# VH-VL binders against q8wwc4: the designs that were tried, part 3

Target 1, 195 residues: q8wwc4
Amino acid sequence: STEEKPQQHQKTKMIVLGFSNPINWVRTRIKAFLIWAYFDKEFSITEFSEGAKQAFAHVSKLLSQCKFDLLEELVAKEVLHALKEKVTSLPDNHKNALAANIDEIVFTSTGDISIYYDEKGRKFVNILMCFWYLTSANIPSETLRGASVFQVKLGNQNVETKQLLSASYEFQREFTQGVKPDWTIARIEHSKLLE

## First folded at step 9 (VH-VL)

Design p2
Fold by OpenDDE, look of step 10:
Structure p2 (fold): chain C 195 residues (1-195), chain A 118 residues (1-118), chain B 106 residues (1-106)
Amino acid sequence: as target 1 above (195 residues)
Amino acid sequence: QVQLVQSGAEVKKPGASVKVSCKASGYTFTSYYMHWVRQAPGQGLEWMGLINPSGGDTSYAQKFQGRVTMTRDTSTSTVYMELSSLRSEDTAVYYCARDYLEGYFDYWGQGTMVTVSS
Amino acid sequence: AIQLTQSPSSLSASVGDRVTITCRASQGISSFLAWYQQKPGKAPKLLIYDASSLESGVPSRFSGSGSGTDFTLTISSLQPEDFATYYCQQYDSYPTFGPGTKVDIK
């Protein structure tokens, strides 16, 4: 019985060489340092990025399904209210395009990190995360000017045409003593879908 | 040339305090973070904390919180680490180490042996 | 805390040998890893930073590789002055060190 060695599906890692501005990379690194140094010693920008990716996949899926009630604990109330109006008015194909599968996220980058104090002395950290993901949603090319169309062949399956979309999620956490250490989404942007 | 020169060996009794100094030269003192790392005899390295370039902000490992104080004097280019309520387990070589907002250490002091014995 | 392990804990090698030391992190740390050399009675010396960047003045026989959780320090041809203990250190979070790998002369 020739045990057929499971064909290691070579996950063609589409290295989307996102030209992260070297300056932004250095800034992010410095700010990450400052976060674990002065706010949370257990903070890891790597772990955060991975968690953010998961959160993006989950939240974007719920948005696509218009399950806004399930987002109340994850997304800031003001943002959720605005999103509800915008998303509900979208065509179904656009709604579908909001959903990102975790396996179809091809690139994740950390944008600006902001550390600020409010008038009450509360400490906040905001981290902007940018995601690039593939969608099978059939969106007219006229609407997605500049979106790269990729033909993805997964194994022996038919060549599927997928479009590359981008989204930006800003995560916020309060680092005031006694406050629950939860990250919330303070801003959601889907380029070309939610304007 | 960058140099970090630490104070000499110390012998202390349990319950006492020790203050180790680290004098920096050969670079812009006010541009770098300073860390303290200790190493018990025959053991690995343990991070204790850091102090920012201005000396106004410190961050200590949880294990040493309440017992360690880091300070710096810009006029003498010297960083200090004081550890109080010494225990036998605090017997170690203590190092100052330079960092430029990276989290790794490019230059180290020669180390200061602190022995805590009854 | 991010924990680091090293393998092996100790090894014996001869001059001219290729030596490989592994460091593993308990979680992903991207490339935020440094390697140090420490000789008896001396302070650690930085060899590699950002997993693979060689520190200035360090001989080219030293190299670092890896990302995520698994990292490797390689000495292509061991020299007499290379007998020492080597430590990995992560700085994705507050700094932690591996337990060290002692390289002895065979």
Scores: ipSAE 0.858, ipTM 0.942, lowest interface PAE 0.5, mean pLDDT 92
Fold by ESMFold2, look of step 10:
Structure p2 (fold): chain C 195 residues (1-195), chain A 118 residues (1-118), chain B 106 residues (1-106)
Amino acid sequence: as target 1 above (195 residues)
Amino acid sequence: QVQLVQSGAEVKKPGASVKVSCKASGYTFTSYYMHWVRQAPGQGLEWMGLINPSGGDTSYAQKFQGRVTMTRDTSTSTVYMELSSLRSEDTAVYYCARDYLEGYFDYWGQGTMVTVSS
Amino acid sequence: AIQLTQSPSSLSASVGDRVTITCRASQGISSFLAWYQQKPGKAPKLLIYDASSLESGVPSRFSGSGSGTDFTLTISSLQPEDFATYYCQQYDSYPTFGPGTKVDIK
């Protein structure tokens, strides 16, 4: 026999959270084509998306542990500065809820892709990634605000109550010739946790 | 309805250049990207680059950068691919192929054989 | 660069046989995969895009499946006109092609 995870707590029907429309998906594919065609032939939206999922799991864990020094090379300075105060002020259960275990990220989607030049002619790409993940942390019960409670089976007969949370991370890279080809996180939002 | 008709076969010596044409019909020429893909005898397919016929902007595979030039003539709905400094390794069938901003090719030209021999 | 492999490199089959060809990518490419048929002396012809979507005018005996790194082209009942070489192609980044699978009459 195999291990089966329940899809929703107390409900027999699927709960749709953050479902994107087909037109946005098609436009995202066109923009991904334009990146590899004109900026970097090796660019792959699939490889980027998998790397972004790994980065989200890693950064969200470091953020929950208040290890801000380790985030300096990954997150834009102004974003990290704002986050230090907000995260440090959170209750421990909310801090723990920031961390996304890679195996408990249940849905990843590509949001808007921005391809642009600034006033100095520098080339930029911004990619918004949205993540939905399960957590065992307790947060205030606001059943009408989108958070869902799930019952999941873990290996043996253990049952854990989990909540479904979302986060949005915006990644930015400068494609200007001669600039080091690094992605940085230019915006971090954790719904209901960082306000 | 959609047709991509390429120029005839060519035989060249090493060091020469070749210019292959691809005439499009049956669709709005400027709405689709045109790519060039080559195939050496008995070998696989190799992407060379693309042109946007609307503005004439191009993007070339790194391997061919500096040797390939792609142009178009919107009045005749024709794209051209010119490959310079030919080598024996450039012996291949050259295809034009149509794409709508996806990277896969729904229509191909019949191919143009270019033979490079001394 | 995203490298594609195909298995088998060639096969022999009879009319009416079920034929299965696989394509593997060196990294995940989601469903950004196309399949082409090429007959001797002719250009490739698009069969499948988005891994599983049948191109207009292609017979329903052709089907595609897979996502990520592993993909399959299936011909449910081989016809005389299906003897050809089949190529996969990814478009998650700049186009690269598999080495081809030759399907011959047995």
Scores: ipSAE 0.431, ipTM 0.784, lowest interface PAE 2.7, mean pLDDT 86
Fold by OpenDDE, fold request of step 21:
Structure p2 (fold): chain C 195 residues (1-195), chain A 118 residues (1-118), chain B 106 residues (1-106)
Amino acid sequence: as target 1 above (195 residues)
Amino acid sequence: QVQLVQSGAEVKKPGASVKVSCKASGYTFTSYYMHWVRQAPGQGLEWMGLINPSGGDTSYAQKFQGRVTMTRDTSTSTVYMELSSLRSEDTAVYYCARDYLEGYFDYWGQGTMVTVSS
Amino acid sequence: AIQLTQSPSSLSASVGDRVTITCRASQGISSFLAWYQQKPGKAPKLLIYDASSLESGVPSRFSGSGSGTDFTLTISSLQPEDFATYYCQQYDSYPTFGPGTKVDIK
């Protein structure tokens, strides 16, 4: 995934409450500290989060369109293979619900950050990002248990009924010396859609 | 009460090395990161690097990489910063600063003036 | 490196005045910003962390606000002991400081 500076086109943003855990927040801060301290001094959790949001919007859209070939450089092979099977079998409304518009991402949170070495001694950092986004896809309520429905007015648009969905994307980067500093998506979860 | 007490002023020649100490008291020494920040006369603050609570891991600013060494002695609750190959531009007040694991500094030493002159 | 700028570089004020200092980051840093006060010949003193959290023991006349790229330190009523240089510092990445704002007595 490429870290792009998002242009904020959204004039109205919904505030989502109750999704943050103070303990996780502290952990995230500490781990973010460790990343810029010992792995990449230029690392910014804020910038990363923004980039991750852009990546999520882009990847989710491609998934919804079943454009898996375009995801080969962004998503781990194993994950992509599993996604092909799951996404292809989804009804069209479910596929559409996978797509997150950048302007309809109402909340982003950083989950667990893990630092580990593999068997070959390669160093990795994984950052789990959680996204909450609005969709206009008409998903049956029985399928999306626990999902919230909102009346949303974005900018000068008419009031529309939208559903709030969540997705989790785990981003991985190898920090072994000499390796290209690219983030890849190591895990994708769309609750209630890709089970 | 948290205190960071640094060693006295130093005068060095170009090419020499200086080692500044920072003695900590009033808190659990092995629970906090220590940073070093310097300030040239009349100038702003410049981050030099950090050392973790155990003293086993350090991170230095690129500018000082290869010239700076940070160490700590748990038995004496003292952190050290050694800067080698001193230049006139290294003339500054050097501060140790405690970090609450977040990257900002809640307590500072009184500073150590290091003068590099021929 | 994340660059910080401050405005103004210096200002003159009287006791009792409301003083506002701004800090701008070259990129978004969320709320990872601290403010320090430094008096001549002394070490910096932490005033504000996380953009708006007042450090323990710091007078309530000090307040911080802002997020993203634009931050503000406010002294609601300047006291004689507040004449000093103020620095912002970001810690979203490796620490960098603003150039400082000197508050002088008018």
Scores: ipSAE 0.853, ipTM 0.941, lowest interface PAE 0.5, mean pLDDT 92
Fold by ESMFold2, look of step 9:
Structure p2 (fold): chain C 195 residues (1-195), chain A 118 residues (1-118), chain B 106 residues (1-106)
Amino acid sequence: as target 1 above (195 residues)
Amino acid sequence: QVQLVQSGAEVKKPGASVKVSCKASGYTFTSYYMHWVRQAPGQGLEWMGLINPSGGDTSYAQKFQGRVTMTRDTSTSTVYMELSSLRSEDTAVYYCARDYLEGYFDYWGQGTMVTVSS
Amino acid sequence: AIQLTQSPSSLSASVGDRVTITCRASQGISSFLAWYQQKPGKAPKLLIYDASSLESGVPSRFSGSGSGTDFTLTISSLQPEDFATYYCQQYDSYPTFGPGTKVDIK
């Protein structure tokens, strides 16, 4: 059946693959306030960030293992389709570098928060989360120019070299009253590995 | 210089309504959110809701949804809180409190005692 | 809802004493915590925001610390005007307040 212009715009936005936000970051505290003030009194940016960290660790591991069938509940279908093509073409060492161990995520930050309304009064929020994690994967330094390298001392001998990588996951939820309160990952970017 | 001056004490019967005013001065009225917080005698503080004076948008705590109405008059730099269907449990001091989009309150009104007695 | 507890519920202290009050959140709230002072018959007064930032005009003997779930308000040398009830408040979500800590004269 025919689609209204606002619904088509919203549907197209939800399917956007690889959309890059400009370097135009604003203070996240005000936007977090606006979410709980107007959308969901129980919303906590701290609680969301902890959940997003868990999701990142889980999804990144499944990506590294090419287990795309297990990602259908967490990642938008069109994003999965494009991501599957990109990941399967990666060398094994790059695939291994995708995986983030929860214990090795050294910090998490909230990036851009986007708050949208459409003509029907549907309420949407997109939250970009940035993760920095350590990996032992064997990645050539030329491939990851500018990446920080750490040495971890194990006992009196043996040094384990780790690299610091970053990833950005964009989470999307409709906050419209009566809609299931679920987050879907609408964009996945692993800097210098998946772009 | 910032001042929030509230209307005087009220005594009401159960089932009535009360409307408390909060007049702001010493700052740009429309640049700050106004919240209402109440404190029953000898008890802690309870958030009731907020109003954005710029557009008049409101958001209410679930407990008060349907009983509270917040309004503002930008020409007098005044916000109002009306609580209907009063019960004895609504006996409290009601405060207006100023917030710059963060959720904490840098200035408070002097409080308005509302007593609900039957 | 994010619940806050405070310890102790009350304490007695002398002028010049160091006073420490704790606030604990039922979940992580980062540094989204404020402290207020309230004297009998008066409105609360903001002391600390962002867990450790001192509000303008508040004496430097007041300090705050903590992040996550555990927070502390410290008065380094208690003054006569500091006898009051102290409340913590979180703003990671809609505002909730701790039950208060009363600081009395010994």
Scores: ipSAE 0.472, ipTM 0.801, lowest interface PAE 2.5, mean pLDDT 85

Design p2
Fold by OpenDDE, look of step 9:
Structure p2 (fold): chain C 195 residues (1-195), chain A 118 residues (1-118), chain B 106 residues (1-106)
Amino acid sequence: as target 1 above (195 residues)
Amino acid sequence: QVQLVQSGAEVKKPGASVKVSCKASGYTFTSYYMHWVRQAPGQGLEWMGLINPSGGDTSYAQKFQGRVTMTRDTSTSTVYMELSSLRSEDTAVYYCARDYLEGYFDYWGQGTMVTVSS
Amino acid sequence: AIQLTQSPSSLSASVGDRVTITCRASQGISSFLAWYQQKPGKAPKLLIYDASSLESGVPSRFSGSGSGTDFTLTISSLQPEDFATYYCQQYDSYPTFGPGTKVDIK
């Protein structure tokens, strides 16, 4: 009976890469305040951020695998169509680099929050989330100009060279009465990979 | 100096309405949100709702929806909270509390005791 | 609703003692936590905001720490005027308060 040694979940040390612009931080706080005040009292920017991180990991993995059918309920149709074309044409190493492991997300930041009404009186909230994650994908340095290279040693494993990538996902929710309160991804950007 | 001065104690019967006032001074009245928080005797603090600086927008806790109305008079620097259909459970000290878009309260009124008794 | 708990519900201490009060949130709330002091018959007074920022005019013996779900208010040396009830309050969502911790004189 080979006792499978419990895989010690190595606590990935979250690396704080930098402080967001203080002005943006204040704006984000104010907008978050407005969201729970006037749109959804149960809204929590902290909880949202955690959910967004999980969604990013999941969606990015599906993108890397070109499983676009599984993204139809998560990503806006227009965005998905554009992504399908872009991602399909990527080299395999670039596709692999799209995938973010939840454990390799080293930093998450809340970007701009937009609250707007359309001409029909529908209420929308858009929240831009920015993610920094490590990838083991071998992408030529020329393509990733300015990307930081890190040597990561996980436990007793060999030192692996990983590159730091960034992605931005914009989440949208309609707050019109009678509409399903689901967040959808309205925009996806992977810097240096999906231009 | 920032001051929030509330109206005096009220005694009401069940089913009646009460209107509490909060007069602000010592700061720019139209720059801050005002919240109402109540505290039943010997109990904790309960958020009731908020009104924006202009008085045009309010947000109420679900528990008080349909029974609470918050208003603001800029000319007198006064905020009002009206609670209708009073019940014995509404017996509490009611506080106005100032907020600058943060969600926490830096200044409080002295409180208004509202007693609902048959 | 985000629920807050406090520990202990009450404690007895002497002047000069170090007092620690804990507040726990039902979910992560980052640093969106405030601490208040309330004396009998008086309104709450803000002590700490953003988990660790001391409000102006509050004595330096008060300090706040923590993030996420676990927070602590510390009084380094209890003074006679510090006997009161202390409440934590989160503002990551609509405001909710902890049940309070009463600090009594031993």
Scores: ipSAE 0.845, ipTM 0.935, lowest interface PAE 0.5, mean pLDDT 91
Fold by OpenDDE, fold request of step 21:
Structure p2 (fold): chain C 195 residues (1-195), chain A 118 residues (1-118), chain B 106 residues (1-106)
Amino acid sequence: as target 1 above (195 residues)
Amino acid sequence: QVQLVQSGAEVKKPGASVKVSCKASGYTFTSYYMHWVRQAPGQGLEWMGLINPSGGDTSYAQKFQGRVTMTRDTSTSTVYMELSSLRSEDTAVYYCARDYLEGYFDYWGQGTMVTVSS
Amino acid sequence: AIQLTQSPSSLSASVGDRVTITCRASQGISSFLAWYQQKPGKAPKLLIYDASSLESGVPSRFSGSGSGTDFTLTISSLQPEDFATYYCQQYDSYPTFGPGTKVDIK
């Protein structure tokens, strides 16, 4: 019984030098501070970001498959309704390009964090997350003007051409006492695919 | 020079309250958060809570919720921490610590020893 | 709560020695980690913030490294004034401290 040595998947760290706007970075840190200080002491922006990445991969895959029913608990109703129409009308290659594999997410950035109170005094936090991911979907270059094309060689496999896409997901949570601490996706944007 | 000067040592009985002061100088008092951290003898550091620059908002660790009150007097550049219903386990050195919305502490008071004994 | 552990709990070293202290977080905290030095009867002093940024006025022999869950404080050449207890502190959530590492003279 030849014990197949686990192939060390050399994670080629594509250093996508995402120039995080230093101002945005400072703002994010401050707002993250405010969240654990006044809303949820157990809140961790790091943990949130990791969870958001997983959610993005999962939700984007479901979107690509037009499995909207499975998104009802994850995505705001209004957003989901709009997405049904938009995604259904997309060509198959565009739908496929929506799907992000967790292993192909090359960069994650925290965008704007909003803290607001509604008229009833309920507390809400919105966190915008931006994701950059590679897709093997064959999208015409004309549609993806400005998208970077990368050639990825995994081991002894043939060089596969992948395109770098970006998506923005806004996560919302109510921090009112007694409310279930669930994050809901309040906005979904896929650059050049689903606006 | 930034200075945080705390009030002197206190000896209290169980069930009593203690109020520790922290006077700040050498910087813009209304620009920084103030935290309180305590350290039992021979033990590590424990975060108690924070108060915002204006003194209007506080956040306390769950362990101290209901027993701790932090206040701020802008006119005297002084922050106060009051701990009620004192127990023997509350015997510790209490520190005020400055924070510029970062979550770490760049300046500390000299500490105030609070002894709770019957 | 994010828990921090430190290794070792104590060590003995000589002047001039390279000293390395590790801090581990129970979960990923990115670079939201600070290091403090505390001498007996004194308040903690900030040494490093954001895992690797040296606080102003702190000697260059102190350095911090790491990200995620594993962090290291290094003293390149231990000086007589460096004998103290060192604490790591995370601020990704509400502040928590490591148990401390005591550096004693050999």
Scores: ipSAE 0.863, ipTM 0.947, lowest interface PAE 0.5, mean pLDDT 92
Fold by ESMFold2, fold request of step 21:
Structure p2 (fold): chain C 195 residues (1-195), chain A 118 residues (1-118), chain B 106 residues (1-106)
Amino acid sequence: as target 1 above (195 residues)
Amino acid sequence: QVQLVQSGAEVKKPGASVKVSCKASGYTFTSYYMHWVRQAPGQGLEWMGLINPSGGDTSYAQKFQGRVTMTRDTSTSTVYMELSSLRSEDTAVYYCARDYLEGYFDYWGQGTMVTVSS
Amino acid sequence: AIQLTQSPSSLSASVGDRVTITCRASQGISSFLAWYQQKPGKAPKLLIYDASSLESGVPSRFSGSGSGTDFTLTISSLQPEDFATYYCQQYDSYPTFGPGTKVDIK
């Protein structure tokens, strides 16, 4: 006996969405080279991006679990304070959608890099990272803008329906001479789940 | 063909405010930081602060914190510097200067003389 | 704050002379130093960045050297248009400028 499958979803191909264009890519590479050349000879945008991907997976999981105390050393205090109310008020399915499994992050791109000085002359670098990830969370498609539904094969005959979501994390590090090189997360945005 | 064109000279009394404009042309306005540097008559150069025109973020020298405000209008490719509570020592030529996040300035505006006298 | 000093504060020289100006930082700034030329009534003009790199369109008689705390600007053969005031500027932290060196015709 044959089963009727959703024909509309069966034809949907997996889509990797890129947000970079050639001009943004060139600008980002120039700024990354300037960080390497003038601020930190050990800096690598490629190595940073891999570390940022792992940090995103870890932090997004802790956010979904509302484990804000565990985030105090990873996320800027003012950002974490602003997020507590928003995350806690989310329905459980939206909270679950925040979590990104590192194996399900299908695309990572570098957004803008900015360098600035604060009022005391301390030098900072901010790097915006954008992540696209699959989730099994049951999010009604009509409540999300731009979300897509993908079929992902699990094993020989299993098909799992997943949604593609995006998030943007801004990482900040102080490059002032003599300061230990630590990155913290200065901004967190999730694909219309959080604003 | 990069140009930074500043507004004209100003004469102000102590306690007033001044707002100087700097219109950029010949390049992608949001790809470069804009700094403000001033020079009192017969004196050297003094950095005041910067603005990132992409997002409007600013960083100010401590000496000017609380008195200076830098803004931009991306639709006209113009940055503004406003200095309040003017004193006689604020008499200077004010320059806008372009920076691609390196910290040095490859193009400068023509300068705007601000005279503060009672 | 990183303070810069320049030496000499002024000098007189003839066309064709070799001129050397020094800039000293109060702490190490690696190679994050620029040199500017300023003529009366005009905006500064970038000559040298990263201590030794010549800006596009600047004559090759200008050169820069140094790293750490001690830097020099050299004009190998002074020309009439080179009579100006020269400033160093560091960008290892928020920008600061040296006090300037005035180069006058003898």
Scores: ipSAE 0.000, ipTM 0.496, lowest interface PAE 14.5, mean pLDDT 80
Fold by ESMFold2, fold request of step 21:
Structure p2 (fold): chain C 195 residues (1-195), chain A 118 residues (1-118), chain B 106 residues (1-106)
Amino acid sequence: as target 1 above (195 residues)
Amino acid sequence: QVQLVQSGAEVKKPGASVKVSCKASGYTFTSYYMHWVRQAPGQGLEWMGLINPSGGDTSYAQKFQGRVTMTRDTSTSTVYMELSSLRSEDTAVYYCARDYLEGYFDYWGQGTMVTVSS
Amino acid sequence: AIQLTQSPSSLSASVGDRVTITCRASQGISSFLAWYQQKPGKAPKLLIYDASSLESGVPSRFSGSGSGTDFTLTISSLQPEDFATYYCQQYDSYPTFGPGTKVDIK
């Protein structure tokens, strides 16, 4: 679980997002080490997290653009099918809010890591990643009640108001012998935008 | 020290269900997967499924899909396995076994004999 | 499902003998193989994991080798407490067990 510890100042409002439970954080790091030790000697949770951040930015932009054909290689087929209907029905400003620019992702955290077998006995590792990102999409403030609003200075004279949104992407990789090691996205949640 | 203590032997009629418990102690319960493995008299070992106690996620062998349910209670550090629609060929010793995410079992419960007969 | 076979199905040996048990997988499983010892009326006990890694507290006379499809368990000098049934188990996918090899005294 994500923990939030908001802090406010007289002139600038900033939300400091907290970490998950310290015991859960240590447990997640041990599981990540075990992936490295027992499944893939080239696996690094730090490198994975950077790649996941890049994937989130890329996939969220494709999703906002309704480029579902380009997502077929990245997102599980059942998940993509459900997302097509939900995303297509969103207002344009909500679609635009799905997209996360890589330089505006202000916080990432690793959630749960799990190992399981599917109906065919294939072995999988799932890693939940949570992202917080700023958006300048034009979302009415009444729609995002409870969301924090930030003012960001752009250059010399420009101040831009941005909203903080969160998303959770679950990454999955098959570790069955003979299968090419690729990560796919098995779940996508965008808080307040995709329910 | 690590212990897995299972519930006592059961005698059941065909068509009934059985629920076997496995209480864990001596380690962090939610950091290890729990598997169930059975052994019919005079036979080898057969994997039934697993549960991740951290979130309750399960994976079952195809043979038992639809008949087995695994649950856990984190407050008592206990895993349960329920097998329904029992048949005489379900007569076996049922073991819980601990797994640190790799798929092999470093600690086993003492076993629970389940006998299914008319 | 990945099928495992073991050979021999049973054997008789004397204390001090070198004993070798073979496990064969129906497809490649890399090194994802464990060996267990089971005495009558008792739960299995882990001996070897990852094909060749000795579990803590297991005597050094036990060793494992192999990768891919062919694996062996070796007891270098058989002791009285080693008379038991030995099972291999793969964990490359859904766990499956070999049929067992019974080691009896001669």
Scores: ipSAE 0.000, ipTM 0.490, lowest interface PAE 14.1, mean pLDDT 80

